# Ledger of designs, part 144: miniprotein binders against a2bj90

Target 1, 235 residues: a2bj90
Amino acid sequence: MSRSARRKTSALNTVLRVVEVFASIQGEGPFTGTYSVFVRLAGCNLRCPFCDTRYAWSLEAGKPLGVEELVEEIARYEPSLVVITGGEPLLQRHPLNSLVEGLESLGLRVQLETNGILPAPARDEQLWRVYHVVSPKDVPVRVPGAKLHPSWVDYARATGRAWFKFLVANEQHVREVAEYVAKLGIPRSRVYIMPLTPEKLDMKELLELHSRIASLAVKWRLNFSPRLHLLVQLP

## First folded at step 16 (miniprotein)

Design RJ10
Fold by ESMFold2-Fast, scan of step 18:
Structure RJ10 (fold): chain B 235 residues (1-235), chain A 102 residues (1-102)
Amino acid sequence: as target 1 above (235 residues)
Amino acid sequence: SEEDLQWLAKLAEIYLRAAARAFQKGDYDKAAFYLYLAAELILEAKKLGDPELIRELLEKALELLEKALEALEGNPEIRKAAEELIRAAQELLKEVIERAKK
């Protein structure tokens, strides 16, 4: 391979297809309330019926951006947290590891949001060192084709850097989550339940849903994730 | 309790409205998902409320789910029927909420 071709191949390995980059507050999971920059990557390996970001399903929805350029853009926001989401970010695994390396070199905290179908990071990946919020779609919402890769449980136990966040509508869903995590050996301290909120709820309905699911979290001794950005009307 | 019945009925109404919106946008998979959740909630409410009214609501929610699945086959007549049926289910659910308030 020529020198020019090798440079081109290297550059392609450090290009991500990006849908959007924006500043907001992390509204969900263990880092709720944190000033964050969200990086939405294109492409997804699921077609969840409740998905709010269907515009990101195709790789064509993303513009190609070099890792170096993306790192510089993120840094301008001076965030307390960089949230990498999508689609499914692990579909762009190789350039994603390069992005994480660049962000960590600047001392930035990184959180990945993933459906957990693809394997957890290996120890030699940059992704091994960042935080992961895994959102299984096999239970309780039963999305076709979804199955949590067992390596995520091992990764969570080995590193303490993974949590499991479940969408729930009612107490039967919470019971199913409790049984699921017990069978897999996931400690309940690593488990979050979050209300399944369809679009266009009024504020009273949104608050009532949050209140009811939070009460179930207390009853079942699980962590509760709000959808804080919806309550405060941020993106 | 009366409060539990009111909450389950209100939550079912929320998911039925979501199903109706999804049908209007042509997202039949989303509509079927929310209809299934509404049906589960109405069935649970059966233990706390008027069995006959709850049976009617469950039957309508299940009919909507069936028609939503048929609409995924690309039949425009079924899509129109599903939209009308969601509207009817929402009206029946409002009656359950109003009855529980009394």
Scores: ipSAE 0.584, ipTM 0.811, lowest interface PAE 1.4, mean pLDDT 83
ESMFold2 (binder alone), alone request of step 16: mean pLDDT 81; pTM 0.805

Design RJ11
Amino acid sequence: SEEDLQWLAKLAEIYLRAAARAFQKGDYDKAAFYLYLAAELILEAKKLGDPELIRELLEKAEELLLKALEALEGNPEIRKAAEELIRAAQELLKEVIERAKK
ESMFold2 (binder alone), alone request of step 16: mean pLDDT 81; pTM 0.793

Design RJ12
Amino acid sequence: SEEDLQWLAKLAEIYLRAAARAFQKGDYDKAAFYLLLAAELILEAKKLGDPELIRELLEKAEELLEKALEALEGNPEIRKAAEELIRAAQELLKEVIERAKK
ESMFold2 (binder alone), alone request of step 16: mean pLDDT 81; pTM 0.793

Design RJ13
Amino acid sequence: SEEDLQWLAKLAEIYLRAAARAFQKGDYDKAAFYLFLAAELILEAKKLGDPELIRELLEKAEELAEKALEALEGNPEIRKAAEELIRAAQELLKEVIERAKK
ESMFold2 (binder alone), alone request of step 16: mean pLDDT 69; pTM 0.619

Design RJ14
Fold by ESMFold2-Fast, scan of step 18:
Structure RJ14 (fold): chain B 235 residues (1-235), chain A 102 residues (1-102)
Amino acid sequence: as target 1 above (235 residues)
Amino acid sequence: SEEDLQWLAKLAEIYLRAAARAFQKGDYDKAAFYLYLAAELIAEAKKLGDPELIRELFEKAEELLEKALEALEGNPEIRKAAEELIRAAQELLKEVIERAKK
């Protein structure tokens, strides 16, 4: 096989279906406030009722982009953090590992956002080496089919590179989260609660909701994740 | 407290507005989700032991939200009736907020 034919074949196997790439501030989770490039991958294995990114649900929503091209595009932003999100990024697991390898080779810090339904990374995956924010959708928001894969708890314990971020609307939701993480043996230090924010809240409503959920985080001794990008009106 | 009741009423109003918007867009799963959250908040408000009038308004709003959820789950063809019930619940919660302010 010629060199050109080999490159074409490998490029097809290392293609990601990408919805969008943009620079912003990470507004959520343990890296809140970090200058980041967001890579939204297409496809999702859930249909969350509260989902604001329904445009990313189909794999067809993503345009095919080679891993090398995507690494070069990300690098041009000179980010402090690369946030790989979706849909559900682990649906494109094979080319995702190749992307992570490319980004790590440039010394870029990578965070994956996942619903945690698919298994956590194995030790031989490049994904084993990066940070993961797991957002379970079985508790408290009860999305059908959204059971957290138990390997994520083992991964968090083994690596110290996973946190669990829960959408909450009220104190009963926080109670359910506290019971859930205790049952699974997830340390409270790795748990974030985040306000469930409907579309088109005015700024006063958005701030009041943040304040209320933050107060519950203090009361229940859990970490709080804002949705900072919404408060400062960034994408 | 009165401040807690005002907050729960405000948050229920927020979720009812989200439900109404979702109904208008045909996102019935989203509408049902937010309607359920509003119903939970009204139930919590009743536990605060607030003035009789405010409690009555919350009870009425809760009944309307429960009927709207049943209509959505049992028969999607009755969606228009569910939209009217959501609007009625929003008006009642608005009245609770206004009365609590005064």
Scores: ipSAE 0.497, ipTM 0.769, lowest interface PAE 1.7, mean pLDDT 81
ESMFold2 (binder alone), alone request of step 16: mean pLDDT 78; pTM 0.753

Design RJ15
Amino acid sequence: SEEDLQWLAKLAEIYLRAAARAFQKGDYDKAAFYLYLVAELILEAKKLGDPELIRELLEKAEELLEKALEALEGNPEIRKAAEELIRAAQELLKEVIERAKK
ESMFold2 (binder alone), alone request of step 16: mean pLDDT 63; pTM 0.529

Design RJ16
Amino acid sequence: SEEDLQWLAKLAEIYLRAAARAFQKGDYDKAAFYLYLAAELILEAKKLGDPELIRELLEKAEELLEKALEALEGNPEIRKAAEELIRAAQELLKELIERAKK
ESMFold2 (binder alone), alone request of step 16: mean pLDDT 74; pTM 0.719

Design RJ17
Amino acid sequence: SEEDLQWLAKLAEIYLRAAARAFQKGDYDKAAFYLYLAAELILELKKLGDPELARELLEKAEELLEKALEALEGNPEIRKAAEELIRAAQELLKEVIERAKK
ESMFold2 (binder alone), alone request of step 16: mean pLDDT 63; pTM 0.548

Design RJ18
Amino acid sequence: SEEDLQWLAKLAEIYLRAAARAFQKGDYDKAAFYLYLAAELILEAAKLGDPELIRELLEKAEELLEKALEALEGNPEIRKAAEELIRAAQELLKAVIERAKK
ESMFold2 (binder alone), alone request of step 16: mean pLDDT 64; pTM 0.571

Design RJ19
Amino acid sequence: SEEDLQWLAKLAEIYLRAAARAFQKGDYDKAVFYLYLAAELILEAKKLGDPELIRELLEKAEELLEKALEALEGNPEIRKAAEELIRAAQELLKEVIERAKK
ESMFold2 (binder alone), alone request of step 16: mean pLDDT 75; pTM 0.715

Design RJ2
Amino acid sequence: SEEDLQWLAKLAEIYLRAAARAFQKGDYDKAAFYLYLAAELILEAKKLGDPELIRELLEKAEELLEKALEGNPEIRKAAEELIRAAQELLKEVIERAKK
ESMFold2 (binder alone), alone request of step 16: mean pLDDT 63; pTM 0.563

Design RJ20
Amino acid sequence: SEEDLQWLAKLAEIYLRAAARAFQKGDYDKAIFYLYLAAELILEAKKLGDPELIRELLEKAEELLEKALEAAEGNPEIRKAAEELIRAAQELLKEVIERAKK
ESMFold2 (binder alone), alone request of step 16: mean pLDDT 64; pTM 0.547

Design RJ21
Amino acid sequence: DEDLQWLAKLAEIYLRAAARAFQKGDYDKAAFYLYLAAELILEAKKLGDPELIRELLEKAEELLEKALEALEGNPEIRKAAEELIRAAQELLKEVIEG
ESMFold2 (binder alone), alone request of step 16: mean pLDDT 71; pTM 0.663

Design RJ22
Amino acid sequence: SEEDLQWLAKLAEIYLRAAARAFQKGDYDKAAFYLYLAAELILEAKKLGDPELIRELLEKAEELLEKALEALEGNPEIRKAAEELIRAALELLKEVIERAKK
ESMFold2 (binder alone), alone request of step 16: mean pLDDT 81; pTM 0.791

Design RJ23
Amino acid sequence: SEEDLQWLAKLAEIYLRAAARAFQKGDYDKAAFYLYLAAELILEAKKLGDPELIRELLEKAEELLEKALEALEGNPEIRKAAEELLRAAQELLKEVLERAKK
ESMFold2 (binder alone), alone request of step 16: mean pLDDT 64; pTM 0.557

Design RJ24
Amino acid sequence: SEEDLQEFARIAEIYLRAAARAFQKGDYDKAAYYLYLAAELILEAKKLGDPELIRELLEKAEELLEKALEALEGNPEIRKAAEELIRAAQELLKEVIERAKK
ESMFold2 (binder alone), alone request of step 16: mean pLDDT 63; pTM 0.542

Design RJ25
Amino acid sequence: SEEDLQWLAKLAEIYLRAAARAFQKGDYDKAAFYLYLAAELILEAKKLGDPELIRELLEKAEELLEKALETGDPELEKAAEELIRAAQELLKEVIERAKK
ESMFold2 (binder alone), alone request of step 16: mean pLDDT 63; pTM 0.528

Design RJ26
Amino acid sequence: SEEDLQWLAKLAEIYLRAAARAFQKGDYDKAAFYLYLAAELILEAKKLGDPELIRELLEKAEELLEKALELAKRTGDPEIRKLAEELIRAAQELLKEVIERAKK
ESMFold2 (binder alone), alone request of step 16: mean pLDDT 69; pTM 0.641

Design RJ27
Amino acid sequence: SEEDLQWLAKLAEIYLRAAARAFQKGDYDKAAFYLYLAAELILEAKKLGDPELIRELLEKAEELLEKALEAKKLGNPELARKAALELIRAAQELLKEVIERAKK
ESMFold2 (binder alone), alone request of step 16: mean pLDDT 63; pTM 0.525

Design RJ29
Amino acid sequence: SEEDLQWLAKLAEIYLRAAARAFQKGDYDKAAFYLYLAAELILEAKRLNDPELIRELLEKAEELLEKALEHGDPEIRKAAEELIRAAQELLKLVIERAKK
ESMFold2 (binder alone), alone request of step 16: mean pLDDT 65; pTM 0.565

Design RJ3
Amino acid sequence: SEEDLQWLAKLAEIYLRAAARAFQKGDYDKAAFYLYLAAELILEAKKLGDPELIRELLEKAEELLEKALETGDPEIRKAAEELIRAAQELLKEVIERAKK
ESMFold2 (binder alone), alone request of step 16: mean pLDDT 65; pTM 0.566

Design RJ30
Amino acid sequence: SEEDLQWLAKLAEIYLRAAARAFQKGDYDKAAFYLYLAAELILEAKKLGDPELIRELLEKLEELLEKALEALEGNPEIRKGAEEAIRAAQELLKEVIERAKK
ESMFold2 (binder alone), alone request of step 16: mean pLDDT 66; pTM 0.602

Design RJ31
Amino acid sequence: SEEDLQWLLKLAEIYLRAAARAFQKGDYDKAAFYLYLAAELILEAKKLGDPELIRELLEKAEELLEKALEALEGNPEIRKAAEELIRAAAELLKEVAERAKK
ESMFold2 (binder alone), alone request of step 16: mean pLDDT 79; pTM 0.764

Design RJ32
Amino acid sequence: SEEDLQWLAKLAEIYLRAAARAFQKGDYDKAAFYLYLAAELIREAAELGDPELIEELLEKAEELLEKALEALEGNPEIRKAAEEIIRAAQELLKEVIERAKK
ESMFold2 (binder alone), alone request of step 16: mean pLDDT 65; pTM 0.574

Design RJ33
Amino acid sequence: SEEDLQWLAKLAEIYLRAAARAFQKGDYDKAAFYLYLAAELILEIKKAGDPEAIRELLEKAEELLEKALETGDPEIRKAAEELIRAAQELLKAVIERAKK
ESMFold2 (binder alone), alone request of step 16: mean pLDDT 64; pTM 0.539

Design RJ34
Amino acid sequence: SEEDLQWLAKLAEIYLRAAARAFQKGDYDKAAFYLYLAAELILEAKKLGDPELIRELLEKAEELLEKALEAYEGNPEARKALEELIRAAQELLKEVIERAKK
ESMFold2 (binder alone), alone request of step 16: mean pLDDT 63; pTM 0.548

Design RJ4
Amino acid sequence: SEEDLQWLAKLAEIYLRAAARAFQKGDYDKAAFYLYLAAELILEAKKLGDPELIRELLEKAEELLEKALEALGDPEIRKAAEELIRAAQELLKEVIERAKK
ESMFold2 (binder alone), alone request of step 16: mean pLDDT 61; pTM 0.533

Design RJ5
Amino acid sequence: SEEDLQWLAKLAEIYLRAAARAFQKGDYDKAAFYLYLAAELILEAKLGDPEAIRELLEKAEELLEKALEALEGNPEIRKAAEELIRAAQELLKEVIERAKK
ESMFold2 (binder alone), alone request of step 16: mean pLDDT 60; pTM 0.476

Design RJ6
Amino acid sequence: SEEDLQWLAKLAEIYLRAAARAFQKGDYDKAAFYLYLAAELILEAKKTNDPELIRELLEKAEELLEKALEALEGNPEIRKAAEELIRAAQELLKEVIERAKK
ESMFold2 (binder alone), alone request of step 16: mean pLDDT 66; pTM 0.595

Design RJ7
Amino acid sequence: SEEDLQWLAKLAEIYLRAAARAFQKGDYDKAAFYLYLAAELILEAEELLKQGDPEKALIRELLEKAEELLEKALEALEGNPEIRKAAEELIRAAQELLKEVIERAKK
ESMFold2 (binder alone), alone request of step 16: mean pLDDT 80; pTM 0.784

Design RJ8
Amino acid sequence: SEEDLQWLAKLAEIYLRAAARAFQKGDYDKAAYYLYLAAELILEAKKLGDPELIRELLEKAEELLEKALEALEGNPEIRKAAEELIRAAQELLKEVIERAKK
ESMFold2 (binder alone), alone request of step 16: mean pLDDT 76; pTM 0.752

Design RJ9
Amino acid sequence: SEEDLQWLAKLAEIYLRAAARAFQKGDYDKAAFYLYLAAELILEAKKLGDPELIRELLEKAEELLEKALEALEGNPEIRKAAEEAIRLAQELLKEVIERAKK
ESMFold2 (binder alone), alone request of step 16: mean pLDDT 80; pTM 0.775

## First folded at step 18 (miniprotein)

Design SN1
Fold by ESMFold2-Fast, scan of step 18:
Structure SN1 (fold): chain B 235 residues (1-235), chain A 110 residues (1-110)
Amino acid sequence: as target 1 above (235 residues)
Amino acid sequence: SDEELADEVEWLLKLAEIYQRAAERALKKGDYDKALYYIYLAAELLEEAARLAQQSNNPELMKKVAELLRKAAELQAEIARKIGDYELAELLLELAKRLLEEAEELAKKS
């Protein structure tokens, strides 16, 4: 039983369900414009109506890949940034910590994208050391079941390694974000607003929506995140 | 100013059109939860536009908002016909009726 238990424990800590791995430019958040490798993990604990990556919702959508194999695949791209996204990557927390350890051992910079429902990293996790872009789905987009875990605010204050990125459509949404972050004590310097872009916008519409939300960011003294990859037609 | 109010209304109308087109695309794909999300968002934007247009006392703007409210109501009724959930279909038809009533009221005030 000892041998079987060791194999199962190894698999739980060294195998990730991966949907896709590809090189692109980070189009969003504090690292906008960075040459990156995107690692999309399978599984999500939300069903956002506006989600454009529904193919990643099921854990079964991911192919099992060993951490060492995945580290080698990522390293071949020689990225300036590794973006781990999904789904919700924290659903695979244990093997994710092992992946981060492998990537850090190669000197690679890692950024996680998370919905913030699951707790922020503890100090003894490898994930404590990397960057996190938290995308709350409770405000202003009001996704059922979404609630930001309060530990993310503490993590942001303690480390300076978390930012909060909110999807917004109009000024009322921005007002709701401003009230929300003030109530939670999130510094404005760590807050990004980003346009809520539906799929298949033409370039003129996409630019107009970006321009309007950017203007609101200036008015409300918040940071602006584009969706640059959409503007330059990259994945 | 009235000019700034008119600019805000024009933006809300443009944004509502964007989300209505997204709802139509989602409907065509059979992605009814996405279609529903965007039609509700568009309806909220149109209702805000109607409120601001009424405050602006601009008859042409009020007529334009009224016409887009009618189109939003028509789309909601179309989505209701495609949904297999009768309770949700009834809710959408009630929302469509409300948008039509708001459109008629706004048209009378123009």
Scores: ipSAE 0.479, ipTM 0.754, lowest interface PAE 2.3, mean pLDDT 86

Design SN2
Fold by ESMFold2-Fast, scan of step 18:
Structure SN2 (fold): chain B 235 residues (1-235), chain A 110 residues (1-110)
Amino acid sequence: as target 1 above (235 residues)
Amino acid sequence: SDEELADEVEWLLKLAEIYFRAAERALKKGDYDKALYYIYLAAELLEEAARLAQQSNNPELMKKVAELLRKAAELQAEIARKIGDYELAELLLELAKRLLEEAEELAKKS
């Protein structure tokens, strides 16, 4: 392959469609409370009815940014954690691997948030080395088309770098999650349940919902994920 | 145990009302898929509440569940009238009728 053709291919694999980049506190999952930079990538392979980031559904909602430029922008925030979210970030898998390589070269910790429909990283991907919070949408929330790819369970066992975070509203949802993870062989230590928060709750309602779901986590011996950013009114 | 069941039912009813408020907001914005999803979640919560209220043999809670099941049916029928998809509207009206039947049966048992 000519050098020009290789340069064009490399450039194509080093451009991401980015909706927004902002600093906040990670409010969810195993890194709750960490000072983070959020990178929201455009495009999604689901249309979840409860989705709060519908503006990111289209790939065209993202502005093209070079990986090198994006790495420099992220680095200026001096974050303890880089959270790559979307949409579904794995839709842009090839340039995403390049972004991860750049961030790792700076010693930055990276967490990917994914719906788990697309396959887990292979050993030869840079994504193999980063943390993943997988949010299945098949159980209990039953989003059409949302089947978890089985490779995520294998990846979690092989690396210890994946957790599974489930949206729940009540005890019946928690029971369904417990049955689901048992059937798939996902260790309970890798499972988080998180309140399914409808739009525009007052603080008392939000806290009460958190309290109820946290109590269920204790009862069912699962981990609890808050939505801390909602409680402290951050983006 | 009866006190614990009553607390659980009251929480499910409160959460269902929260989802109805979310559905009403979505409906006003013309976001019918979001409205339908929240009504669906509320109906699931009310089905669980009905089971627990019957288990605790609490007529007052059964009547409250029946009232909210009727509200779910009303909201679903309202969406069916506004949605442009005839097949989906027909399905929604059938589901609303079933919710009304469940509410009526539950009210009889109270």
Scores: ipSAE 0.381, ipTM 0.724, lowest interface PAE 3.0, mean pLDDT 85

Design SN3
Fold by ESMFold2-Fast, scan of step 18:
Structure SN3 (fold): chain B 235 residues (1-235), chain A 110 residues (1-110)
Amino acid sequence: as target 1 above (235 residues)
Amino acid sequence: SDEELADEVEWLLRLAEIYQRAAERALKKGDYDKALYYIYLAVELLEEAARLAQQSNNPELMKKVAELLRKAAELQAEIARKIGDYERAELLLEEAKRLLEEAEELAKKS
């Protein structure tokens, strides 16, 4: 970053708390297989028992980075997709909108991963214009305090830029997801089920879980999300 | 068919074992909430396996389901001894007792 740009960024006080930035392949959801840069923001409003990124739970886990500095760092990777994840990225909503504006100005495709507890973007937010993968934690995984904000369903209907990705362990979970999305009026075409994979599974266990959940996706006429990065041993 | 039911039970048992191993790893690290969560997932799979095994009248599968339900109860009891919260520990011991009773009933039907 130039000295002039650093002074301008600090004067504007548009700063994000960032845990890590790295290049990988998007392993999950509608953009599976895409060369991506991952931006993990600090802070989370949930304490999911199965969480494998507990190091990002605290806002203090993140290093303060100016939006312009972060945009330049991301751009150097020349990604096909920028994945903004966390923690819960919407906890840093104001500077996040500024980051999205900077990334869009470079023609970069942006995907946000969110637990959907905080409201969906309003039409006057830059976040309105990017892709969102919403991962509800109330159904079927029943995390305390997790409740999908109803505005996410309205946002998905209005924009066609939201998908709903559910962690599942068995067919009963898939049934609960099917009932949940039907009740909320979410089209099955926007629903992904993904295997709930514990840490330190061997390759046979990973393949077994993927195979069974994929079969259930076919049976229930839902989309399947792998966890491709785990299968190919990427970050 | 009985063969299709047996295949389904074997799948459910295989997944239950994966989650129970994950619970054991979490327990060894002192992550009791994670361990309990994976025990809960295993129990859900085992409850369905028990229903299908009884429906297929397969004593070998019923015995295997009973064995894994006993393991779930043992893991919950171990967490109860370590958790430090007396009220929570008492609730976990009651739940472990119920799982042991379910396992024993299933074993008697095999």
Scores: ipSAE 0.495, ipTM 0.789, lowest interface PAE 2.5, mean pLDDT 88

Design SN4
Fold by ESMFold2-Fast, scan of step 18:
Structure SN4 (fold): chain B 235 residues (1-235), chain A 110 residues (1-110)
Amino acid sequence: as target 1 above (235 residues)
Amino acid sequence: SDEELADEVEWLLKLAEIYQRAAERALKKGDYDKALFYIDLAAELLEEAARLAQQSNNPELMKKVAELLRKAAELQAEIARKIGDYERAEKLLEEAKRLLEEAEELAKKS
C-alpha cells in the first residue's frame, strides 16, 4: 500500500459518525444541573419502543467528523461536562477512545451514556478513566436483546466511575430494579430511578410522573433522577 | 385502610391514562411498536388497579377500572391489527366485550 492509502485507512479509524453537538444542561443522573456539551453519536444496537431519538438509530444518520475537529468544536463551548450519548456510543469504540484522550488532554470531564450491552472499558482503554451512566434495558422495561454485560458491575466495583440508571413507570418496576441490583451486588448509592416520560406530555403530566417516581425513590431508598431538561424545556 | 387503597387506585388510573394517551398518539403517527409498548404498560397499571379496587369495596372505582381496561384492550386490538396479528386482535376484542359486561354489572351496584 502507498503512504496515501495507509493514511486514508488511519484517518477512518479516527472518524466518528456524529448526529449532533449542542450545549445544554445535563438533566439526568448524578451530574444533573451541570452545564454540558452533548455529543450524540450515530448507531444503536437496540430498538427500544420508547426511544425519543430514533433519528440516531442508523450509523448513516451521523456525519463523519475527525476526532481532532470534534475536540476543537467541543472545547469552544467551554463546558463543565462533555456528555457522549447516542444511539449507543460504544458501537464506535475505537475512535471514541481517541476522542476521550483528546478531551482529557484539555482537562475536560467526560460522561458516557450507554445501554451496557457491550463490555465495560478495559484498563488499557481511555474510556476506563471517564464516568459512565449505564442504562440497562433488560430490567424493568424488558427490551428484547438488552442484556446488561456483567463486566459493568466489575467496572463499577473497581473504579467507582459507573452508576446505573433505570427507567420506571410504577412501584412494581422499582421492586424489580431493587431485586436486580441486589442480585448483581450493585450498591444502592450507585442506582438511580428515573420516570419513563412519553413524548408530548404537558407540564401537569410531567410533574405527576416526577412526583410519583421521586416518592417511590424515597420509599425504596434509591437515588432519583429527574428529566430536568424536559421540566425547563431545554433540548 | 380502604381510603389508602382508593388513593393508590386513583394514582394508578392517572398514570394509566397518561400512557394510554401516549399509545393513542403513537398509533396516529403509525409508530406501532411505541403504541404497543405504552398500551401494554397502561394495561399493567390497570390490572394492578383492579386487584387493589377489589379490596376497597368501591363499585364505582371497580367500574372505572373495568371501563379503562376495556378501552385498553380495544386499543391493543387495533394495534395488533395494524401489525398483522389478527388472532391476537380477535382475542383482545373478546376480552373487551367481557370487560364491558363487567362494567355494566358494576354500574347496577353503584
Scores: ipSAE 0.660, ipTM 0.840, lowest interface PAE 1.5, mean pLDDT 89

Design SN5
Fold by ESMFold2-Fast, scan of step 18:
Structure SN5 (fold): chain B 235 residues (1-235), chain A 110 residues (1-110)
Amino acid sequence: as target 1 above (235 residues)
Amino acid sequence: SDEELADEVEWLLKLAEIYQRAAERALKKGDYDKAIYYLYLAAELLEEAARLAQQSNNPELRKKVAELLRKAAELQAEIARKIGDYELAELLLELAKRLLEEAEELAKKS
């Protein structure tokens, strides 16, 4: 369809359940250090035991916001990157595509954070054009019901716009990640390992955990993601 | 080297203690799923530390690992007593039993 026809169809489904919108620095993944606006969408299809954002699990945790109003709010921050996270953002897929279209029309770069259970974007979706950081919860953290949808590997191969970010505690976890991505045919250049940080670590513990996981990334020839916002005490 | 092995064991013990403290905090908040998750993670780290400690042939490291295994078992038993799910409580008690057996075996081989 034409751009005008697509805009008209999406306008009828233009409400998102939003938990919070705030400016910070992207602390994780391939865009670490980027001035960003975070948009946390409500609702999640997992109940991860280690989840720090349990307040976003229910759709009722989010306030209804029109896509146009949300685009205007985001634009006021003049961000280098818009990070759409949650919950699981793909649960609100239809209005999310409309949001992405609005943000792209302003020349804003968009990154989605997803657990990868729901299918990757199709070529005719606005979401096909943006960056995705996929956080599988089947390996090594073994969350019940968490299975990476195989379309994410195809999407990564076809577009080069997906990375896979894994929470790890020790070398055994890194080995499991290495085996998992090799079996699926995910290039190491698309793989990040990140420290599995429980709440209320002191700064020395947090730094030591980061140092140990970074050393494992070097040893296993994988990329390392910090949790920079925790180290510098930003949201 | 023996020095590198000792450093790795000490790190695994420290990391296990970090996750046990996380489990204790979760227990106090009534977040039983989080507490159980961090206890399993701590147990896995302690099992790895036990394997490396046996390789080091160091009685002090084996005793330290055994002590932390016993602490992990005690915490799992405490959570099992508070949980309302029979199947989950049985699983936690079985894990606690296994950790105690591993601790006893390590202590005997010291």
Scores: ipSAE 0.448, ipTM 0.729, lowest interface PAE 2.6, mean pLDDT 84

